VH-VL binders against Urease accessory protein UreE (ureE). Designs and how they scored, part 5

Target 1, 153 residues: Urease accessory protein UreE (ureE), of Acetivibrio thermocellus (a3dgf7)
Amino acid sequence: MIVERVLYNIKDIDLEKLEVDFVDIEWYEVQKKILRKLSSNGIEVGIRNSNGEALKEGDVLWQEGNKVLVVRIPYCDCIVLKPQNMYEMGKTCYEMGNRHAPLFIDGDELMTPYDEPLMQALIKCGLSPYKKSCKLTTPLGGNLHGYSHSHSH

## First folded at step 10 (VH-VL; from m6 with heavy chain S107Y)

Design v1
Fold by OpenDDE, fold request of step 15:
Structure v1 (fold): chain C 153 residues (1-153), chain A 123 residues (1-123), chain B 106 residues (1-106)
Amino acid sequence: as target 1 above (153 residues)
Amino acid sequence: QVTLKESGPVLVKPTETLTLTCTVSGFSLRNAYMGVSWIRQPPGKALEWLAHIYYNDEKSYRTSLKSRLTISKDTSKNQVVLTMTNMDPVDTATYYCARIYTDYSEYAYFDLWGQGTLVTVSS
Amino acid sequence: QPVLTQPPSLSVSPGQTASITCSGEKLGDKYAYWYQQKPGQSPVLVMYQDYKRPSGIPERFSGSNSGNTATLTISGTQAMDEADYYCQAWDSSTWVFGGGTKLTVL
């Protein structure tokens, strides 16, 4: 199976009656132009993402009737910070950026892939990071290319 | 719109096998976001997870009851079936089927519950 | 074997804040879920993934999870909030429920 475009995002429809199959796309793969993946149901999927848009959680790459192939970004261990005020937000962004760590946001939490040295560095900076399994779906900055990450649950 | 409904005997004799059926409506058992679990609750006691069946027919069981439990599904009938062998009065409980929602089990939650069916085990 | 510990009961007056705790080893590293069960009714999901509210759940319900303790907080507790509350988490390849907390609104 070769898919070349995102049809829509599953969040925009009622998915209750759909037969959903997942294709796992790592947070650092979402911008890759070519991907070869195996769906959860064991279907080989070639993804040609040439439109320049990063794949997103819930993107439907294929549909036949009620059967859909959906992008799933796996959970991974993350460093998570929850700034309590604008100062902390700024401090967090500054420290993360200064270290060229990929930065993601979810609600009021900032997150980056877990890295022990980074964790300790942030603590030393007076921040209060904690470890949590998260989906890295909404980037705020940083280079997503060239990263290798093994997600854990 | 989306419902789960338990059906089966309300009275079972000791040593007999309990067979419960969960009929689902409004969602597909082939949806990878979803699965179905059986959960029971003895009168006045806490909830206890029993078994789960995934969209791909993988199954999980409570370890202490694994030898007695079998979960299966018929996607064409939108039914999930639980069998529990060698029933004992201690197994008297309200049995619920519930939908698991999420993309991973460790992040899953039971977002929809049936009304439950009280199963009494007695001579 | 995995155990989630909840206080058996909690009483609050209307308008007060109820804080229901759920304790487990490294629970803060996991996600906690909460269910409300009123007498004679099925459980209802009131909190998922520590702090997320399902549709229809009032904003007075909030959740947190850190260290070994997850907490369901009900601000401005109302009579209708009287129920049993169960926490739930994933542990040892199984879904584990707490013992439940009976919340009484006096």
Scores: ipSAE 0.660, ipTM 0.857, lowest interface PAE 0.6, mean pLDDT 93
Fold by ESMFold2, look of step 12:
Structure v1 (fold): chain C 153 residues (1-153), chain A 123 residues (1-123), chain B 106 residues (1-106)
Amino acid sequence: as target 1 above (153 residues)
Amino acid sequence: QVTLKESGPVLVKPTETLTLTCTVSGFSLRNAYMGVSWIRQPPGKALEWLAHIYYNDEKSYRTSLKSRLTISKDTSKNQVVLTMTNMDPVDTATYYCARIYTDYSEYAYFDLWGQGTLVTVSS
Amino acid sequence: QPVLTQPPSLSVSPGQTASITCSGEKLGDKYAYWYQQKPGQSPVLVMYQDYKRPSGIPERFSGSNSGNTATLTISGTQAMDEADYYCQAWDSSTWVFGGGTKLTVL
């Protein structure tokens, strides 16, 4: 099938009675304009994301009756830091920004895709990173990505 | 309203096969976010996971009991069925069906539980 | 054969903080989940993915997970929090529950 827009997100609806199928979109693919994928049920999916707006976890790309196709961002190996105070939060964001690493947040955890040289660099900065499998869904602004400093959605 | 309800015999004899049915309501068994598990709890003891079935009929079983367990579903009847062979008095427990919520089994959790049914295996 | 180890019991006074531990090999590399079970009732999810609270669970419940230990913390413990608490994690191809901790509020 061919899909050209996000219809809505599952966070905004009661999904209980829907028949749900997934399409996996890697965290680094969410802004790509053209994607060709297989759904979890093996359906061929062409995604034409002409606007380049980031696809989000839970975005519904297609619906027919009660059947929906939903974006799923797979888990991947990550470097994770749990800052203990505002100083550690600031230091982590500063060091990651200087290294142009993509940075994500979930709850108290700051996350970036796993990279052994980066892991060692963070340790040398006196931070306490560890490895964990995470979904990278909520960017905290990367030095390689643009985002508004004003609050907007 | 989402519900799970266990049904089946409450008393079985040693060596008999137990068949338990979980009737689900308020959610689709074809929803990739959801699956159904069976968990048991002997009186006064800890929870023990038994088996799981996903929306796509993928199945998993507790390794120590795998030879005795079969899980299946009938989507048209909104039912998930557990069969456990060669019952023994040590299998006396409350048996729960529970909904698992997640898109991956490694990160799954049991977000809704049935009321449970006590199955007694005679001595 | 991995096990999640919990203390079998814990007693606290009302208003105090209860900390229920769950220990397992490299548990901090995984996600921990917590269930509350009151006498005669089915388990209820009270914490998921280490520290996330389901809707309807009071803010006095919090969680953490690092190293080999996950912890469920109940601040300002109330008599209604008296229950068995089970941790859960994924291990290879199996959901594993801890042995449970009986929390007594007295």
Scores: ipSAE 0.642, ipTM 0.825, lowest interface PAE 1.0, mean pLDDT 87

## First folded at step 12 (VH-VL; from v1 with heavy chain E106G)

Design w2
Fold by ESMFold2, look of step 14:
Structure w2 (fold): chain C 153 residues (1-153), chain A 123 residues (1-123), chain B 106 residues (1-106)
Amino acid sequence: as target 1 above (153 residues)
Amino acid sequence: QVTLKESGPVLVKPTETLTLTCTVSGFSLRNAYMGVSWIRQPPGKALEWLAHIYYNDEKSYRTSLKSRLTISKDTSKNQVVLTMTNMDPVDTATYYCARIYTDYSGYAYFDLWGQGTLVTVSS
Amino acid sequence: QPVLTQPPSLSVSPGQTASITCSGEKLGDKYAYWYQQKPGQSPVLVMYQDYKRPSGIPERFSGSNSGNTATLTISGTQAMDEADYYCQAWDSSTWVFGGGTKLTVL
């Protein structure tokens, strides 16, 4: 199937009786203008993201009756920090910014895709980073277009 | 409203095969956000996870019981079935089915539990 | 099998703070979940993703998870909080429950 727009997001609706299928969109693909994917149920999906607006976790791309196709951003390995005060928040953001790391947030946790040199740098700064499998859905800011799994910006 | 209901209660003889059916209502087994799990609790003892199944037939089993367990679903009947072979008196427990809910953010947990059903393995 | 260790029991007076611990190797690298079970009843989720409260759970329930230990904290403990409490974690292909803590409010 071909989809050209996001219809709505499931965060504010009752999903209980819907038949839901996922299409996996990597966190670094959310602004791609053209995507060809296979849904979790094996349906071929062409996505034409004409404005380049970021696809979000839970975006509904297609609906027929109670059947929906929904964007899922898969888990990936992440560096995670829970800053305990404003100083740690600032220090963490500063160190990640200096290394051009994409930054995400969930509750009290700051997250970025796993990178061993960055992990070691944060440890040397006296912060307490740890590795966790996370879903990178809420960027703190900026455009994520063009990033790779091996950070080379 | 959303419910899960286990079949039973059941009395089974040692070495026999247990079959339990979880009938779900108010949500679809074709919903990728949701799965179903079986958990048991021997009388006066802790909860023990057994198995889970998702809409796409993705399954997992408790390692120590994997050779004895089979989980399956019948989406047309809104049912999830657990089969456990070679029952023994130590398997006497309350068996629960529970919904695995994946939040819109993608983290998963057991958000709703059935009432539970007593399975007794007698001599 | 991965093991989550909880103290088997804890007693508090009404109004005191109860802190129930759950220990496991590198548990802080995973999300911890907590369930309350009153006698004769099914478990109820009271904490997810370390520190988040489901709808309908009182604000006196809070949680944390770091290093090898997750903690469920009940401030201003009430008689109705008397129950068994289980921690749980998800490892990539399995779910593991702790042994449970019987909270007694006297």
Scores: ipSAE 0.376, ipTM 0.722, lowest interface PAE 2.6, mean pLDDT 87
Fold by OpenDDE, look of step 14:
Structure w2 (fold): chain C 153 residues (1-153), chain A 123 residues (1-123), chain B 106 residues (1-106)
Amino acid sequence: as target 1 above (153 residues)
Amino acid sequence: QVTLKESGPVLVKPTETLTLTCTVSGFSLRNAYMGVSWIRQPPGKALEWLAHIYYNDEKSYRTSLKSRLTISKDTSKNQVVLTMTNMDPVDTATYYCARIYTDYSGYAYFDLWGQGTLVTVSS
Amino acid sequence: QPVLTQPPSLSVSPGQTASITCSGEKLGDKYAYWYQQKPGQSPVLVMYQDYKRPSGIPERFSGSNSGNTATLTISGTQAMDEADYYCQAWDSSTWVFGGGTKLTVL
């Protein structure tokens, strides 16, 4: 199966009537132009993302009747910070930025892929990070390029 | 309308096998956003997770009861079945089936529960 | 093996704030879920992913999770909030429930 475009995002429709198969796309793969993946049901999927837009959680890549193939961003180990005030928010962003750590946001939490040295560095800066399994779905700061991390859940 | 309904015997003798069926309506068991678990609750006690079946037929069990539990599904009938062998009076409980729903952001939670069925184990 | 500990009971007057705690080793590193169960009824999800409210759950319900403790907070507690509350988390390939907290609204 070859898919070349996102049809729509599943968040915009009623999920109850669908037969959904997932294709896992890592957080650092969402902007890749070419991907070869295996769906959760064992279907080989070639993804051509020519428009350069990042794939998102819930993006439908294929549909036949009620059957859909949907992008899923898997969980990974993350460093998570929950700033208690704007000062901490700023400080977190500053420290993460200085270390070129990709930054993601979910509600009032900031997240980045887990890295022990980074974890320690943030602690030394007076921040209170913690380790958590999370989805890195919403980047803070724009495009994600040049990342080749290996993550497992 | 989405519903889950438990069915099966309400009385089981010790050492016998319990077979419960969860009939789902309003969603497909082929939906990767959907999973079904069995949870039980002894009278006046806490909830206890038993087993889960994923859309791709993968299964998870409570470790302490794994040898006694089997979960399966028939997608064509929209049914999930739980079998529990060697029943004992201590297994007397209300048995629930519940749906694990994954939202658009990929977060999963038990959003719907059946009414539960009380299973009494007695000679 | 994994255990989530809740206080067995908690009493509050109407309008007061109820805080139900759930303690577990490194619970803050996991997602906490909360269920409300009224007598003779099935559990109802009231909080997921630590602090997220399902549709239909009043805004007076909030959640937090850090360190070893997750907390379900009910502000402006009402008589209808009287119920058993269970915390839940995923640990070691198992869903674990707390022992439950009976919330009484006096």
Scores: ipSAE 0.406, ipTM 0.791, lowest interface PAE 1.2, mean pLDDT 92

## First folded at step 17 (VH-VL; from v1 with heavy chain S60Y L112S)

Design z2
Fold by ESMFold2, look of step 19:
Order: C-alpha cells, then sequence, then structure tokens
Structure z2 (fold): chain C 153 residues (1-153), chain A 123 residues (1-123), chain B 106 residues (1-106)
C-alpha cells in the first residue's frame, strides 16, 4: 500500500478494540521523505513523507474500519544517563552537543545511540552512564541531523 | 472496560490434564499491542509466570514447564486456553489470566488481571 | 534460573516513606515493573518501565532502577497501601517475578 500522511496518533484515542498492525521506522528514518517497509503482518508499505515532518511513535498511517497501521520505533542500544544535579545535566548536554550526538529525553533520563568512544568519554568525565536498550522517541534540542549551520541570506 | 475471566475445573486429580479458559472483553485479540498471559500463585506464595500468546500466535512458555504447557486462542470467541498436563499437588494454585500490553515481547507488562481461579490438585 | 530478590517484609508508620527493593544481576539494564496485591485480590500494576505510573495510581508511588536494584517508593504511606508487592522483569527468555514483599502499615 501507499501512505502519504499521518492520520492521527494512538495517544489521542482508545486503541483497545482496534486491529493493529505495525510498521517499524528507525529513529534515524523518521524524517526520510520516501520509505519502503514491510509491516509486521507482511504487508508492503510505501511511505511518502513529502512535508518532512518527523514520524512519531504511535502515528497511524492507514485505517480501514477498525484496522490500523501504526508506526513503531524499534528499541536500540543506547547510552543512558540520569544527571544527579545541574552540573551533571549541563556537562552531559555539553559533551553530547559538542560531539553532535543526537540527544533524547524520557523523564529524568538522557539517552543517545550507543557509541563506545562516547561511553568511555562520559565515564572519564565522572558521569555514570550505562548501556540499555531504549526507544528513542523524544529529541532534546531539535533536529536529529545533529548541530549544523546553513548559510543563506 | 477491559475484562478477563478465568474458568475451568476447581478440583483435579493427580496426573490429569488441566484446561483453563480465559474469556476476554473490551479489547481485540487482533491488536498487535496486546496479548494474554497465564500466571499462577500457590497459596501463600509468590507469583509465577507460565505462558503467553500474542495477536500473531507467537507463544512463550516458562522454560521449566514448557513440556507440560500448551497455550492457544480462538479470536472469534475471545478466548485464550491454557492446558497443563500431568498435574501434581504442588501445582495447586490460583491461576490468573492477564492482559499483556507491549509493542515488543521483551517489554511486556501485565496491565489488567482476571480475578483468578483456585485449582486444587487432590492428595 | 534468574532470581529477583525482595525483602520478605517491611513495616512503616503512616506518613512515612516505604522503599521496597528488588535485586537482580544487572537489573538496571532491564525494565522493572511492580504489582500490588491486597489480601484476597488480584495483582494490580502500580509501576511500569522503572518509573512510569499507570493512570489511577497515586503520585506518592514512584520507582527507580539502576545497577542491580529496582526500588518502589511510597511516600506518605497510608493504611490502604498495606499489601504484598511484587517486582517483575524480563531475563533472556522468561518473565521473572520477585518473591514479594509484605508491606505493613502500623
Amino acid sequence: as target 1 above (153 residues)
Amino acid sequence: QVTLKESGPVLVKPTETLTLTCTVSGFSLRNAYMGVSWIRQPPGKALEWLAHIYYNDEKYYRTSLKSRLTISKDTSKNQVVLTMTNMDPVDTATYYCARIYTDYSEYAYFDSWGQGTLVTVSS
Amino acid sequence: QPVLTQPPSLSVSPGQTASITCSGEKLGDKYAYWYQQKPGQSPVLVMYQDYKRPSGIPERFSGSNSGNTATLTISGTQAMDEADYYCQAWDSSTWVFGGGTKLTVL
């Protein structure tokens, strides 16, 4: 099937009685304009995300009656850190930002995709990072392409 | 409103096969976020997970009991069935069915529980 | 076989903070879940994915999970919180429950 827009998100509805199928969208694919995927039930799905808005966990891409196709962001290996104070929060964000690491947040946890050199660097800074399989859904600080400057005027 | 209800015999003789049925209401067994699990609790003891089944018929069993357990579902009847062979007095417990809410099986949790049914194995 | 270890019992006075621990090898690398069971009743989910509270669970319930230990914390403990509490986690191919902690509010 071909889908061209997000219809709504499951956070906004009672999904219990729906017949749900998943399409997996990696955290680094959420802004891709064209995606070709296979749903969990084996249906071929073409996604045309022409406006470039990030696809979100729980986005409904297709519906017929009570059958829906829902975006699922897979878990991946992550560096996770619970800053214990403002100093740790600031230092963590500085180190991640300086390396252009994509930064995510959930509650009091900061998360980024696992990278062994970064893990070691954070440990050497006196922080307490740990490895955990996480779902990277809520960016902190904007664009997932990292920190970049475009010259235009 | 999500509801799960266990039914089956309350008294079983040693070596017999136990068959328990979980009747669900308020959610679809064709929902990929959801599954049904069986958990038991011997009198005065801790909870023990037994098995669960997902919308696509993916099944998981407690390793130590997998040779004795079979889980299945009938989506048209909103039922999930657990069969446990070769019952023994140590299997006396309250048996619960519970709804799993998850998008991946490794991250399942049991967000709605039935009221449970006590199964006594004589002797 | 993986084991999640909980203290068998814990007593607190009304208004005090109760901290129920659940210990397991590298438990902080996994998600922990907590269930409350009052006498004669079915378990009720009170915490999922370490620290997330289901709708209808009072804000005095909170959770954490790091290293080898997950903790369910009840602040301002009330008589209605008296119950057995079980932790749960995934370990390779099984879902494992802790042995349970009987919380008594004296």
Scores: ipSAE 0.590, ipTM 0.821, lowest interface PAE 1.3, mean pLDDT 88
Fold by ESMFold2, look of step 18:
Structure z2 (fold): chain C 153 residues (1-153), chain A 123 residues (1-123), chain B 106 residues (1-106)
Amino acid sequence: as target 1 above (153 residues)
Amino acid sequence: QVTLKESGPVLVKPTETLTLTCTVSGFSLRNAYMGVSWIRQPPGKALEWLAHIYYNDEKYYRTSLKSRLTISKDTSKNQVVLTMTNMDPVDTATYYCARIYTDYSEYAYFDSWGQGTLVTVSS
Amino acid sequence: QPVLTQPPSLSVSPGQTASITCSGEKLGDKYAYWYQQKPGQSPVLVMYQDYKRPSGIPERFSGSNSGNTATLTISGTQAMDEADYYCQAWDSSTWVFGGGTKLTVL
């Protein structure tokens, strides 16, 4: 199938009685103009995202009756940090910005894709980063830079 | 209005096979966010996970009990069935079915539970 | 088979803070989940993915998870919080529950 727009997001509806299928979109693919994917149920999906709006976790790309195809952003290895004060928040954003690292927020935690040099830099600043598998869904600042991983998880 | 209801025999003889049915309402068994799990609790003891099944028939079993357990579902009847062979008095417990919410199996949690059914295995 | 260790009981006075621990090897690399069970009732989810509260759970419930230990914290503990509390995590292909902690509010 070919999908050219987001219909709505599951956060705005009661999804309980829907028949849901997933299409996995990596966090670094959400603004790509053309994607070809295989859904969790094995359906071939072509996505044409020409306007550049980022696909979001829970976006519904297709619907027929009560059957929906939903965007899922997979978990990946991340650096996670819980800023204890404004200095930590500022220093973290500064270090990430200098390395063009994408910044994500979930609750009181800051997250970015795992990078060993950045991990060490944050530790040397006296911060307490740790590694954890996270879903990178809520960016700060509106758009993402491209980022690549060898054999992502 | 998500509900899960356990049904099956209350009293089972040793060596018999237990069959428990979980009837679900308020959500679809074809929903990739959701699955159904069986958990038991012997009187006065901790919770013990037994098995679960996802929308796509992917199944998981507690390793120590895997040879005794079979889980299946009938989506058209809104039912999930657990079969446990060779029952023993030590298997006396309250058996719960619970809904699993997850978009990925390693991050699943049980967000809705049935009322449970006490199964007594006579000694 | 992995083991999640909880203290079997904990007593606090009303208004005090209760901290229920759950210990397991490298538990901080995983997500922890917490369930409350009152006598004669089914378990109720009170915390998921370490620190997130389900709808209807009071904000006095909070959670953390780092190193080998996850903690469920109840501030301003009330008599209605008296219950058994179970932690849960995923390990390989199985869900593991802790042994449970009986919280008594005296």
Scores: ipSAE 0.639, ipTM 0.820, lowest interface PAE 1.0, mean pLDDT 88
Fold by OpenDDE, look of step 18:
Structure z2 (fold): chain C 153 residues (1-153), chain A 123 residues (1-123), chain B 106 residues (1-106)
Amino acid sequence: as target 1 above (153 residues)
Amino acid sequence: QVTLKESGPVLVKPTETLTLTCTVSGFSLRNAYMGVSWIRQPPGKALEWLAHIYYNDEKYYRTSLKSRLTISKDTSKNQVVLTMTNMDPVDTATYYCARIYTDYSEYAYFDSWGQGTLVTVSS
Amino acid sequence: QPVLTQPPSLSVSPGQTASITCSGEKLGDKYAYWYQQKPGQSPVLVMYQDYKRPSGIPERFSGSNSGNTATLTISGTQAMDEADYYCQAWDSSTWVFGGGTKLTVL
């Protein structure tokens, strides 16, 4: 199966009657032009993303009747920080940036893929990070890079 | 509208096997966002998770009851079945089936519940 | 094996704030879920992923989770909020419920 475009996002429709199959796209793969993946149901999927736009959670890549193939960004271990003020926000962004850590945001929480040394570094900087599984879906500053990470659910 | 309905015997004798059926409506068991769990609640006591089945037929069981529990589904019938062997009066409880909304992760929640069915184990 | 601990009961006067705690090992590193159950009824999801409210749940319900404790907070508690509340999390291939908290509105 070759897919070349996003049809729509599943969040925009009633999905209750759909037969949903997922294709897992890692947070660092969402902007890749070519992907070879295996869906949750074992279907081999080639994804050609030529428009340069990042795939998003819930994007429907294929549909036949009620059967859909949907992008899923899997959970991963994250460093999470909830800045209590603008100073902490700035400090967090600075420390993360200085270490070339990809930064994501969800509400008032900042997130990055878990890295023990980074975790410790942030603590030493006087920040209060904690570990939690999360979806890295919204990059801050569009700083998506072709990182190579191993993430587990 | 999403609905779940439990059906099965309301009275079971000790040592017998309980078979409960959960009939679902309003969603497909082929939907990867969906799973179904069985949860029971003894009278006046807390909820107790028993078993879970994902859309891809992966199954999880409460460890202490794993040897007695079997969960299965018939997607074409929109049914999930729980069997529990060697029933004992201590297993008297209201048994619920509930839909898990998930992306096939451990971070799932029960967003829809059946009305539950009281199963009494007595001689 | 995993255990979530809740206080068995809590009493509040109408208009007061009720805080129901759920404690578990490293619960703050997991997502907590909360269910409301009124007598003779099925549980109803009132909070998912620590702090998210399902549609139809009043804004007076809020949730937090840090350290080893998740908390369901009901501000401006009303008589209709009287119910049993259960926390829930996933741990070691098991969905775990707390022991439940009976919230009485005096």
Scores: ipSAE 0.324, ipTM 0.785, lowest interface PAE 1.5, mean pLDDT 91
Fold by OpenDDE, look of step 17:
Structure z2 (fold): chain C 153 residues (1-153), chain A 123 residues (1-123), chain B 106 residues (1-106)
Amino acid sequence: as target 1 above (153 residues)
Amino acid sequence: QVTLKESGPVLVKPTETLTLTCTVSGFSLRNAYMGVSWIRQPPGKALEWLAHIYYNDEKYYRTSLKSRLTISKDTSKNQVVLTMTNMDPVDTATYYCARIYTDYSEYAYFDSWGQGTLVTVSS
Amino acid sequence: QPVLTQPPSLSVSPGQTASITCSGEKLGDKYAYWYQQKPGQSPVLVMYQDYKRPSGIPERFSGSNSGNTATLTISGTQAMDEADYYCQAWDSSTWVFGGGTKLTVL
């Protein structure tokens, strides 16, 4: 199966009637031009992203009747910070940026892939990070380039 | 609208096998976001998860009861079936089937519940 | 066997804040979920992934989770909030429920 475009996002429809199959796209793969993946149901999927837009959680890549292939960003170990005020928010962003850590946001929490040295560095800076499994779905600060990461659960 | 409904015997004798059926409506058992679990609650007691089955037929069981439990599904009939062997009065409880909404088990929650069926184990 | 511990009961006056705790080993590293159960009814999801409210759940319901404790907080508690509340998490290939907390609104 070759897919070349996002049809729509599943959040925009009632998914109750659909037969959903997932294709896992890592947080650092969402902007790749070419991907070869295996769906949850074992279907080989070639993804050609020609428009340059990042794939998002819930993007539908294929549909036949009620059957859909949906992008899923898997969970990974993350460093999570919950700034209590604007000062902490700014400080967190500054410290993360200074260390070239990819930054993601979910609600009032900032997240980055887990890295022990980074964790310790943030603590030393007076921040209060904690480790948690998270989806890195909403990047903060632009495009993701040149990242590779291993996941553990 | 999503609905789940439990059906089966309301009275079982000790040592017999309980078979419960959950009939679902409003969603597909082939949806990867979805799964169905069985959860029971003895009268006046806490909820206790028993078994789960995902869209891809992946199954989970409560460890302490694994040898007694079997969960299966028939997607064409929109049914999930739970069997529990060697029933004992201690197994008297309201049995619920519930839908799980999630992509991974670790991050799953039960967003829709059946009304439950009281199963009494007595001689 | 994994265990989630809740206080068996909690009483609060109308308009006051109720805090229901759920404790478990490293629960803060996991996601906590909460269910409300009224007498003779099925459980209803009131909180998922620590702090997210399902559609239809009032804003007075909030959640947090850190360390070994998840907390369901009900601000401005109303009579209709009287119910049993159960926390839930995933542990060792098992969905685990807490023992439940009976919330009484005096």
Scores: ipSAE 0.515, ipTM 0.837, lowest interface PAE 1.0, mean pLDDT 92

